VH-VL binders against Probable inactive ribonuclease-like protein 13 (RNASE13). Designs and how they scored, part 19

Target 1, 136 residues: Probable inactive ribonuclease-like protein 13 (RNASE13), of Homo sapiens (Human) (q5gan3)
Amino acid sequence: MDIKMQIGSRNFYTLSIDYPRVNYPKGFRGYCNGLMSYMRGKMQNSDCPKIHYVIHAPWKAIQKFCKYSDSFCENYNEYCTLTQDSLPITVCSLSHQQPPTSCYYNSTLTNQKLYLLCSRKYEADPIGIAGLYSGI
Key: E = the ipSAE of ESMFold2; O = the ipSAE of OpenDDE; V2 = 0.75 times the mean of E and O plus 0.25 times the DockQ between their complexes.

## First folded at step 8 (VH-VL; framework fv_recibokibart)

Design yb (from x1 with heavy chain S31Y S103D, light chain D94G; at its last look DockQ between E and O 0.07; V2 from the best seeds 0.00; counts 0 for: pae E 16.4 > 2, placed apart)
Fold by OpenDDE, look of step 8:
Structure yb (fold): chain C 136 residues (1-136), chain A 122 residues (1-122), chain B 108 residues (1-108)
Amino acid sequence: as target 1 above (136 residues)
Amino acid sequence: QVQLVQSGAEVKKPGASVKVSCKASGYTFTYYDMHWAKQAPGQGLEWIGEINPRGGYDNYNQKFQGRVTMTRDTSISTAYMELSRLRSDDTAVYYCARDLGYDSGWYEFDYWGQGTLVTVSS
Amino acid sequence: QIVLTQSPGTLSLSPGERATLSCRASQSVDSSYLHWYQQKPGQAPRLWIYGASNRATGIPDRFSGSGSGTDFTLTISRLEPEDFATYYCQQYGGYPLTFGQGTKLEIK
């Protein structure tokens, strides 16, 4: 694994993996807001992503899905694969109400299959999430 | 309670290396970035860099010219700062500090280690 | 980098007086990322004000922070003996993170 792939994988792990999930009281909306503001700050990116996914599973459990990618996601220019199992995830969706200096998000906890982006076709590491699987 | 406990004072010669440890307790180590700061005798604070305990990213102050290496051992909730090619102006108290940004969004350093004195002399 | 300049370097006052500490940034800093720390000799810094105007836990209400853009202020309405220390401002608005050079508040 080259340095570029390693960086991509590490960034994905930092940004999109939270295991075990940090606990907040019911109704607390700080998870996504805090996570996204923290990540934006550390990544030195002031943009507000429209949507962000956080997986709450062990890294090895996620990494195995990129052992082989049978698809290529042209819109991401990366290999991608559908997870065989549903994973617990938090979906952070950008709110329509945005102050000039902040990014506000809605949080949704769900369990779904994911389209993972993989660093290469074989024996790869996850580097991103293309989206959620809407089927059964 | 949150605590950051640093290793003891060090005396080094110029050209040597020093590795300071910062053991965290009272919170989930991997959820919060750890920063390091330098304070020369009678001087102000200088930011050295930060580590993400998950290993996703590290940021360094370029002023240290790549002489600093920050690492972590999540199994014992410990962060390390190694400074190599030591010189006299590296004599200072070094602090680790927790970044509360993950929770607060303000990125304030809410807890600090007690500091580690590193003396570099011939 | 963002340079923070504090003034005055030393402030000599008596208990009961009002103290005003200034922190000026070389470029605009979001107030959310401007913090103040207190440090006493032989001790580690301690978070004092965060987000320009929020007192950290346990900080007396005689302390207040204000400001935006490039000008920030820490005010102590009525100095107590324990307030005499060095105060540093710090910015997290850009890398590298930077501190002011500090204002030493000493007893007159």
Scores: ipSAE 0.028, ipTM 0.702, lowest interface PAE 3.3, mean pLDDT 91
Fold by ESMFold2, look of step 8:
Structure yb (fold): chain C 136 residues (1-136), chain A 122 residues (1-122), chain B 108 residues (1-108)
Amino acid sequence: as target 1 above (136 residues)
Amino acid sequence: QVQLVQSGAEVKKPGASVKVSCKASGYTFTYYDMHWAKQAPGQGLEWIGEINPRGGYDNYNQKFQGRVTMTRDTSISTAYMELSRLRSDDTAVYYCARDLGYDSGWYEFDYWGQGTLVTVSS
Amino acid sequence: QIVLTQSPGTLSLSPGERATLSCRASQSVDSSYLHWYQQKPGQAPRLWIYGASNRATGIPDRFSGSGSGTDFTLTISRLEPEDFATYYCQQYGGYPLTFGQGTKLEIK
């Protein structure tokens, strides 16, 4: 279900790409709480994903990572690629300190390579994020 | 107002460990990441790592990986940095700093603790 | 890692003069993630300029920041006695976060 919230070129663009990064007022309880609330309204889904990633880079730059992708990720039934460069990313993490149904998130900016999910179709557009690269 | 108050100076022998505290006040502790930096005598600043106080997510400079542990106690709004297997070149002032993060969108360190001198000598 | 190289290491000037402090990155850094801090001996660093060009609260308008890509500059149009300190640039564009080595601005 977390994966389904990530999948789809239009949903991925609107929910996982924010460039330049938008400023939100403090009354939003933080960047990720505003974003995840929007996601819940859009998806008509009561689930609270444990993790969501937002990339702060131009869409065309992100699209190029999926071009010529030849790796297939069986768990997602989609092509995938590891980005060649680290990208500025906000990590939205579900809080342990609140009831699970509150859907309260913390936001953390980091720079890391990503595993992108790429459409099986001819366009090979990015449609989701499978995770961060642990390069140790 | 916003304050970060660190624990007092420490003198340690090589091979020991040290745990520095950073008590936050004047803001909601769990809403902002906490960073730690090292400044050896007469030298510049070096980033050690960060912790997200709400979830405990941490991220360390590889130079310190394996020797540093960052923790927090949200009930007393306090962050901790523990450095183990101390050597003489760990002698430095250690600072905590608040990452303003999402609220500004620039992730600048807007408030710093007063610093904790750790001296490692035999 | 992104190395920040500040120049000069030491800048000796008199009050009333113009100071120009340089910070060069080994890789391109988005200006939004480039910050400057001032530090005086025995004190903690203080946020001075954020996002390359924005003055922190209470910072006089004689301080200005500029730059993009790999080249960033902090300028002080007319030095006051209280401006003599060490200035560090810092990047948040890539992990590990890094500081420049500092430029010590001292009275000649």
Scores: ipSAE 0.000, ipTM 0.521, lowest interface PAE 16.4, mean pLDDT 82
ESMFold2 (binder alone), look of step 8: mean pLDDT 94; pTM 0.955

Design yc (from g5 with heavy chain S31D G55F S104Y; at its last look DockQ between E and O 0.04; V2 from the best seeds 0.00; counts 0 for: pae E 14.8 > 2, placed apart)
Fold by ESMFold2, look of step 8:
Structure yc (fold): chain C 136 residues (1-136), chain A 122 residues (1-122), chain B 108 residues (1-108)
Amino acid sequence: as target 1 above (136 residues)
Amino acid sequence: QVQLVQSGAEVKKPGASVKVSCKASGYTFTDYDMHWAKQAPGQGLEWIGEINPSFGYDNYNQKFQGRVTMTRDTSISTAYMELSRLRSDDTAVYYCARDLGYSYGWYEFDYWGQGTLVTVSS
Amino acid sequence: QIVLTQSPGTLSLSPGERATLSCRASQSVDSSYLHWYQQKPGQAPRLWIYGASNRATGIPDRFSGSGSGTDFTLTISRLEPEDFATYYCQQYGDYPLTFGQGTKLEIK
């Protein structure tokens, strides 16, 4: 899946928000494999995305970060913002230990700031995640 | 209502393979992960691995890695565990168990199959 | 991997007595993912206690579970004849999933 499919999708809320946060051992692994398979089926896409982020915060809290976004991310042709606070996030990473066609994902819970993509339209809803803040 | 019915006992020679089945009924098979456990005679329980029946993703105890394969047939709500290159210490009862997951529980195994005795003798 | 060590290995008691079964983990386990199963000879295991302290459906209130971190216990306040069985603790906090070796509760 390319980045534009993720950032231009009406499904951002469904595919990238899971609040309240689920229990982390097997649930995070189950979510990533199930979520990524659902996403590929819904998007009618056989690609195995290398990485996907799930935010564990209320939608309204996430919307606030985009409300006054003043930055434009030319790589994505959308406005973007770095979240002011770290958010609990599950990182779904494609496993290197599996055949390429299996699309098996590892889950990692982290608490980080992230770059949100915000709609150019009025009301500036979040529409995607450009990446995590690494501090470099 | 929920029921897990396993295939019958098997006697195998060392070096052979065995494939145990676990047929589920009374629930939506693809909504719950299936686990397999081993219990050697007079001994405790040992986790072998798990399979997600919807997507076929598996995860094995490293002790069995390379000799175990878990599969399923969603059209008949049946999970399978195949163990290859059998040796005498594989003699055990093998159980399937349903995992409630996070949606319906805390990953406890709420229903178990009746067990399948596999005997490996020379 | 997380090793669960149950003690005692065998507990010989009479009906009416109190039983305390111990399960110790080699590293901390979130109590939500610590479960207990009962098994009688010739039968499959049965879910007994889940999340360290919650009784499964139909389990009598003489059974109680407790503990956190590395130390967990199963207590039977007054033994009935049907309680004599082997009890296993099991953790789901990290892979591979592991069971304790079991405590066999025998009638004297």
Scores: ipSAE 0.006, ipTM 0.531, lowest interface PAE 14.8, mean pLDDT 81
Fold by OpenDDE, look of step 8:
Structure yc (fold): chain C 136 residues (1-136), chain A 122 residues (1-122), chain B 108 residues (1-108)
Amino acid sequence: as target 1 above (136 residues)
Amino acid sequence: QVQLVQSGAEVKKPGASVKVSCKASGYTFTDYDMHWAKQAPGQGLEWIGEINPSFGYDNYNQKFQGRVTMTRDTSISTAYMELSRLRSDDTAVYYCARDLGYSYGWYEFDYWGQGTLVTVSS
Amino acid sequence: QIVLTQSPGTLSLSPGERATLSCRASQSVDSSYLHWYQQKPGQAPRLWIYGASNRATGIPDRFSGSGSGTDFTLTISRLEPEDFATYYCQQYGDYPLTFGQGTKLEIK
């Protein structure tokens, strides 16, 4: 595994994996707001991403999906795969109300299949989430 | 308990090769990256490289690139570091160290081997 | 590569005193990837502080880590005899991984 792949996997885990899920009261916006603030700081990017996904499953349970990628996500220029199982996730969606100096997010907890981005076609590590599966 | 037990001290001549082993126990060997570090006598620590025991991916410090080879035998939970074309300045204690990153996404070296002294002398 | 510079090289203090060890990075390092190790003569390094400010298991609370960006600090509030050792900072923020040159904490 090259350095880029390792960094990608590290960043993915740091920013998109939270297991076990931190328990916050219903309606608490601090989870997504805090996570996204950390993300912005780490990436040294002041932009407010429109959406971010956090998976609440063990790393190994997610990594197994990238053993083989049957698709290529051209928009990301990465191999990608649909998870065979639904995973518990938090969806952080950018709020329409934004102060000029911060990013506010809404959080939604759900259980869905995901399109994972994989570092390569075979025996790869997850490096991102392309989106949620909208089918049955 | 987690243990990393390294092979014994080695004495080599310049130009020779040395292969140090690190046997892991007390945890799932393939779930953690294994790193190697060099410490010359009276000096600090230097990172040599890492290997992922599950996939066999390796990553080396360019300083050692071309001379170091990291391998593993998952059947006996053992990692190996081979250093070739040995020089006098390769004389050092070599450590293996477990990295939590592969399983838990955090990247501190929480367990270390006891070290292996490699002496390179004419 | 990210160069970690520790200061001082040697710190001579007496038991009961406060020790402050510095680790400066040549470029910004995420605090999550800045760690400290303790090493005593003839022994392997031992994880001491991880993520800049988290004590490893079994580490006394007289030890504390702090810092962000390029400046990190390991503090020992009241030195005990067993605390005299060499301390290394290490970064896992970028490859190659690098260590500081170490601060030797010796008894005065």
Scores: ipSAE 0.020, ipTM 0.665, lowest interface PAE 6.0, mean pLDDT 90
ESMFold2 (binder alone), look of step 8: mean pLDDT 94; pTM 0.958

## First folded at step 10 (VH-VL; framework fv_recibokibart)

Design k1 (from y1 with heavy chain T28I K54R; at its last look DockQ between E and O 0.08; V2 from the best seeds 0.00; counts 0 for: pae E 8.4 > 2, placed apart)
Fold by OpenDDE, look of step 10:
Structure k1 (fold): chain C 136 residues (1-136), chain A 122 residues (1-122), chain B 108 residues (1-108)
Amino acid sequence: as target 1 above (136 residues)
Amino acid sequence: QVQLVQSGAEVKKPGASVKVSCKASGYIFTSYDMHWAKQAPGQGLEWIGEINPRGGYDNYNQKFQGRVTMTRDTSISTAYMELSRLRSDDTAVYYCARDLGWRSGWYEFDYWGQGTLVTVSS
Amino acid sequence: QIVLTQSPGTLSLSPGERATLSCRASQSVDSSYLHWYQQKPGQAPRLWIYGASNRATGIPDRFSGSGSGTDFTLTISRLEPEDFATYYCQQYGDYPLTFGQGTKLEIK
């Protein structure tokens, strides 16, 4: 596998996979805020991403979805596949109310099918999430 | 300030095992991969392997495969490198090094431990 | 694996002179993943150049890196006494990660 794709997969795992899901005290609202702060720090980007997805499933289970991809996501210029199963995910959405010094996010835990970006057409690794399956 | 502090020098017999620790401070331990390198006396650097502190992936140099085990304790921000079935040519200084790849995109080792001398002698 | 060959093995120069260190890769390496480290006796390696041509924090501008593909160069325009050390190139372009064997820059 191309080193950039391998790095991409590693980054995807680090940024978007949390298994088992970290538990916080009831009422804690820092999951997405903390994660996104970390992500922004790594990317050295002052912009606030609008949305970020975190998957709470074993990596090997997620990898299986990219064994074969017959689709190509033009917007991402990458192969992509729809997961056959719904996965537990946390959706971090940028809040409309922003403090002046940081990015504030709302967190939603749900089960959803995902469009995964794959490193190649066959025997690939996940490298990103294109979006959620709307069911339409 | 970022610091990587390694355990002290070790003297071992052939066939024994050694476990070197690398305690990280000054940054979020789980945010950066940790690498290990070997440097035999008067020789260059040799990459041993890396660990992801979250345990998502580990990569080993096949040269050390089967004898090296890398672990982590996130509760104390410490990485471990254990080398078993020691032989004389394992005598070297072993370094841990932080991978800045996530932050920089270049994947350079920006911080190194002070090194741990492991001497294997009969 | 990608083999990095550095030349010369030892470079003997005097302060004030220009130093040119070569790192040749057995196969093409993305310049973004070619790095240089400096090491002095009894010390750990220190990041010196990253991405082939970027000076690490605190590295003086007399140091410069260049190259692409299989040929990379570290240049010191005017040697200072503190510059005499061993320099290693390193690639993160493929596993296993590899280092060059090093160039020892010693005082003549």
Scores: ipSAE 0.018, ipTM 0.670, lowest interface PAE 7.2, mean pLDDT 90
Fold by ESMFold2, look of step 10:
Structure k1 (fold): chain C 136 residues (1-136), chain A 122 residues (1-122), chain B 108 residues (1-108)
Amino acid sequence: as target 1 above (136 residues)
Amino acid sequence: QVQLVQSGAEVKKPGASVKVSCKASGYIFTSYDMHWAKQAPGQGLEWIGEINPRGGYDNYNQKFQGRVTMTRDTSISTAYMELSRLRSDDTAVYYCARDLGWRSGWYEFDYWGQGTLVTVSS
Amino acid sequence: QIVLTQSPGTLSLSPGERATLSCRASQSVDSSYLHWYQQKPGQAPRLWIYGASNRATGIPDRFSGSGSGTDFTLTISRLEPEDFATYYCQQYGDYPLTFGQGTKLEIK
């Protein structure tokens, strides 16, 4: 079995799934600042990603959406699917009210459908989020 | 009530391997990283490495790289640390500790296992 | 790697005295990621101070932490018999994570 598929699925699960959502974090910056600092430290990436999504649903439910993927997302070189249902999501967005070098994030809770990236390889596991469905 | 319960003491010969377990209870095991630390007799604490129990991501202190493997079994909320090619200076108490990580924002180790004594002797 | 040097190595004091334990880092450490643990013989370490200055749950207010950059301090305003133990500072500012070598606080 291809270790790249397993690594991708593990990283996505670790960084983008939080169910049930942790309440009342003891952070000095808040939910997204804690998560994004963890991501940067673990990935040894000094860049501040502009946006990151966290899904607050059981992993098995999220996996199920990818089992019936019917589209290929050329921009990501992976299969993708629009979720049938809206999911509870935290959107971590880089704050425009703070210097970009501070890596300060706003946390926005929302309930939306999203485009999941699904591995082209065996299992078709979720490996990322391409974006949120806007309806526009 | 958070609790980390480690496996019992081990006596090993040089060159052997040891696998220490750490069973977590009272919290969602997959939400927090687990760390391992070494304390040789009469000495201070030394960080060995960490594992994320959800994804299995691991990260080791370079001193132990190549001899340590961290794994977990999420079905029984148990983390494992295996140390191979044991030598006499591996004699120590080994601790597991829960990292509150990004969820607290402080990354403090708020709960520790009781420790597992590993003795490496001829 | 970031070396944490604690001083003194051993601090001999009597109950009722004030104790000052120092932790110096070889590189700057964000105070949010500097922590203190207490350990008694035969026991696991216990979280004592987190983020340089925050007491863990149940820690008496005679304990206070301070510092930033490379210089951090744990202060005990009035020593009680139960305070005699070894104290370790620990940093999570950079990998590998490191502990200080400890300060043993013992009865004079």
Scores: ipSAE 0.012, ipTM 0.618, lowest interface PAE 8.4, mean pLDDT 83
ESMFold2 (binder alone), look of step 10: mean pLDDT 95; pTM 0.962

Design k2 (from y1 with heavy chain K54Y D58T; at its last look DockQ between E and O 0.04; V2 from the best seeds 0.00; counts 0 for: pae E 9.6 > 2, placed apart)
Fold by ESMFold2, look of step 10:
Structure k2 (fold): chain C 136 residues (1-136), chain A 122 residues (1-122), chain B 108 residues (1-108)
Amino acid sequence: as target 1 above (136 residues)
Amino acid sequence: QVQLVQSGAEVKKPGASVKVSCKASGYTFTSYDMHWAKQAPGQGLEWIGEINPYGGYTNYNQKFQGRVTMTRDTSISTAYMELSRLRSDDTAVYYCARDLGWRSGWYEFDYWGQGTLVTVSS
Amino acid sequence: QIVLTQSPGTLSLSPGERATLSCRASQSVDSSYLHWYQQKPGQAPRLWIYGASNRATGIPDRFSGSGSGTDFTLTISRLEPEDFATYYCQQYGDYPLTFGQGTKLEIK
C-alpha cells in the first residue's frame, strides 16, 4: 500500500467518521472547508482532493460491515465490502464555482450505501471508502 | 464535562525516562487528536507533538525526534508521552491538550490537562 | 518553522486602562489558525481567542482580537483585576506548531 494511502488508513476514523454529526458555529464556512483544510495539513500536501466522504454512523456499526468481507479490490490491494444499509454521509466536493486552487468545498448530506475498504492487516477494520453505490 | 487529568509530578535522574499520562473523560476519546506541550520554569510554551488516538499516528516536533514517544490506550481513554535520555533542560511542566480539529474548523486547543511537573535532578 | 514574536514582553498597566498585545509571525498565517491563550501562575493555559478574532465561550466582550497575514493583536478595552496574566499567541498554519514567547500583563 502506498505510504500516503497507509497514512490515510491510519487516519480513516478521524477523517471519515463523525457521529453524531457535529454542529458548526454560525460564522463557520461549512462543514467541509474545515475538514479538507485539516486533512491537507495532516497529510502535508497542497493538493485539493476533489472528493471526500464522512460517515455519520457509530464506529462499531461501520466495523461490523468489514467482518465478513468476501471481495478483493485489486486496485487497492485490500478487501472491500458493500454496506448492507444506506448510511448518512456528508460528501465534500471541490467547488466548480470557484478556482480549483482556492480549495473551496461544498458539503452535501445524503444517504448512500458505500464500498468500504477493509484492512487485511488492521484486524479487518475499515480503512477507506472506495466509492458510493448507485444501484437505483 | 470534558476533563483531562494528568499523572503526578516526577523526579528523575539524568539519562532516565519518564512517561506522563493524560486521562480523558466527558467526550469520545478517539474522535480528537491529543497534543503535548512543554513549559520550562519561567518560560513559554513549546509544542512537542501530537497523536491521533484511533490509529496511533504521531507527529513530533523535530527538536524532540528520537527521544519522544506518544502512545495511547483507547480502552481507558488515556494518552501517554514518554521522554527518554533525560537531561537537566527537560525540567518543565508538561501539558496535554485536546485539538478540536476539523470538527470546529479552527483547530484550537479547547481543554488542557492540569500539567505534570518533571524535575531532572542535576 | 513559523516564529511568533510577541511584544511587549511585559506590559505594566492599571485597572481601567486599555491594553494592546502584539503577535508578529515570521511568515503569513491564515487568521483561522491563529489563537490566543491566557495563563495565570500555577495554572494551565486557557483558550481565549480563536481564529484571530473569535472569543472562546465565556470570554468577556472587552477582549477583542484582530489581524491577518503576519500581524495580529489582542486588545482589552478596559482592564479588570482578573485580566492580569500572561497571554500567548499560537499558530496552527504550519508544522511544527508554535507559540509566541508571551506577553505578561501586570499591575502597575
Scores: ipSAE 0.007, ipTM 0.620, lowest interface PAE 9.6, mean pLDDT 84
Fold by OpenDDE, look of step 10:
Structure k2 (fold): chain C 136 residues (1-136), chain A 122 residues (1-122), chain B 108 residues (1-108)
Amino acid sequence: as target 1 above (136 residues)
Amino acid sequence: QVQLVQSGAEVKKPGASVKVSCKASGYTFTSYDMHWAKQAPGQGLEWIGEINPYGGYTNYNQKFQGRVTMTRDTSISTAYMELSRLRSDDTAVYYCARDLGWRSGWYEFDYWGQGTLVTVSS
Amino acid sequence: QIVLTQSPGTLSLSPGERATLSCRASQSVDSSYLHWYQQKPGQAPRLWIYGASNRATGIPDRFSGSGSGTDFTLTISRLEPEDFATYYCQQYGDYPLTFGQGTKLEIK
């Protein structure tokens, strides 16, 4: 795997993999608020992303889904695959009510199949999440 | 100014555990990954592992896997590295280091703690 | 893992001379993720060169970095007394992160 894709995978670890799911101290408000603040800080981007997904599963389990990617997600210009199994995920969705100086997010913990972006067609590593499977 | 201040020197017996702290100031603690490195006396640097700001992701060097635990307390801007089942070859200076990451695009360690000497002796 | 081999292990030179430090990687490393650190006895490492060829803030222009692929070099055009220290290369191209064993630049 080339360095660019490796960096992509590394960033995917940092931003979208949390296993086991971290527990915050009592009184802490917003799993997603904290994560998204970290993400924005790391990217030096003040914009508020509309949605972000975090997977709470072992990396090796996630990697198995990118062994063979027979689909290409044109919108992302990357190979992609639908997970055969539902995975525990946290969905961070931007709230319609925003404070003036920060991004506020709603957190939803659920189990969903999802579309993974893969670094290549075969024997690839996950590098992103394209979206959730709607069941349609 | 960015500062990483580590806890004081430790003397431990073999089989014991040590927990080194690294208090950060002068920047947004929750926006940077933290790394730890080991330097045995008269030797070079060895990467131990990394932790993201909220502890949701850790990545350890396989050499330390199963004995090292990295944590963070965001309320006091402090990172921790705990090493268990200590042995003589764990005697070293341990450093915390801030990862500038993709803020710069280079992933360099731009600030380091002053180091913590851990001595393991029977 | 990517092994970084630095040479020479010890470099003995006098002030005013030119110093050339080598860092060889066991496999190709993107130059963006190859860094150099300076360390003096009793002190923590300090970022010196990042991305193979960029001087960190405050680093004199007598220091320069170059290289790509598996071969990287740190050069000091004219040594000053304060330049004598140990220099480490480090890669962030693959896990585990690794350092070279260091080159000790000492006064002849």
Scores: ipSAE 0.163, ipTM 0.790, lowest interface PAE 3.0, mean pLDDT 91
ESMFold2 (binder alone), look of step 10: mean pLDDT 95; pTM 0.962

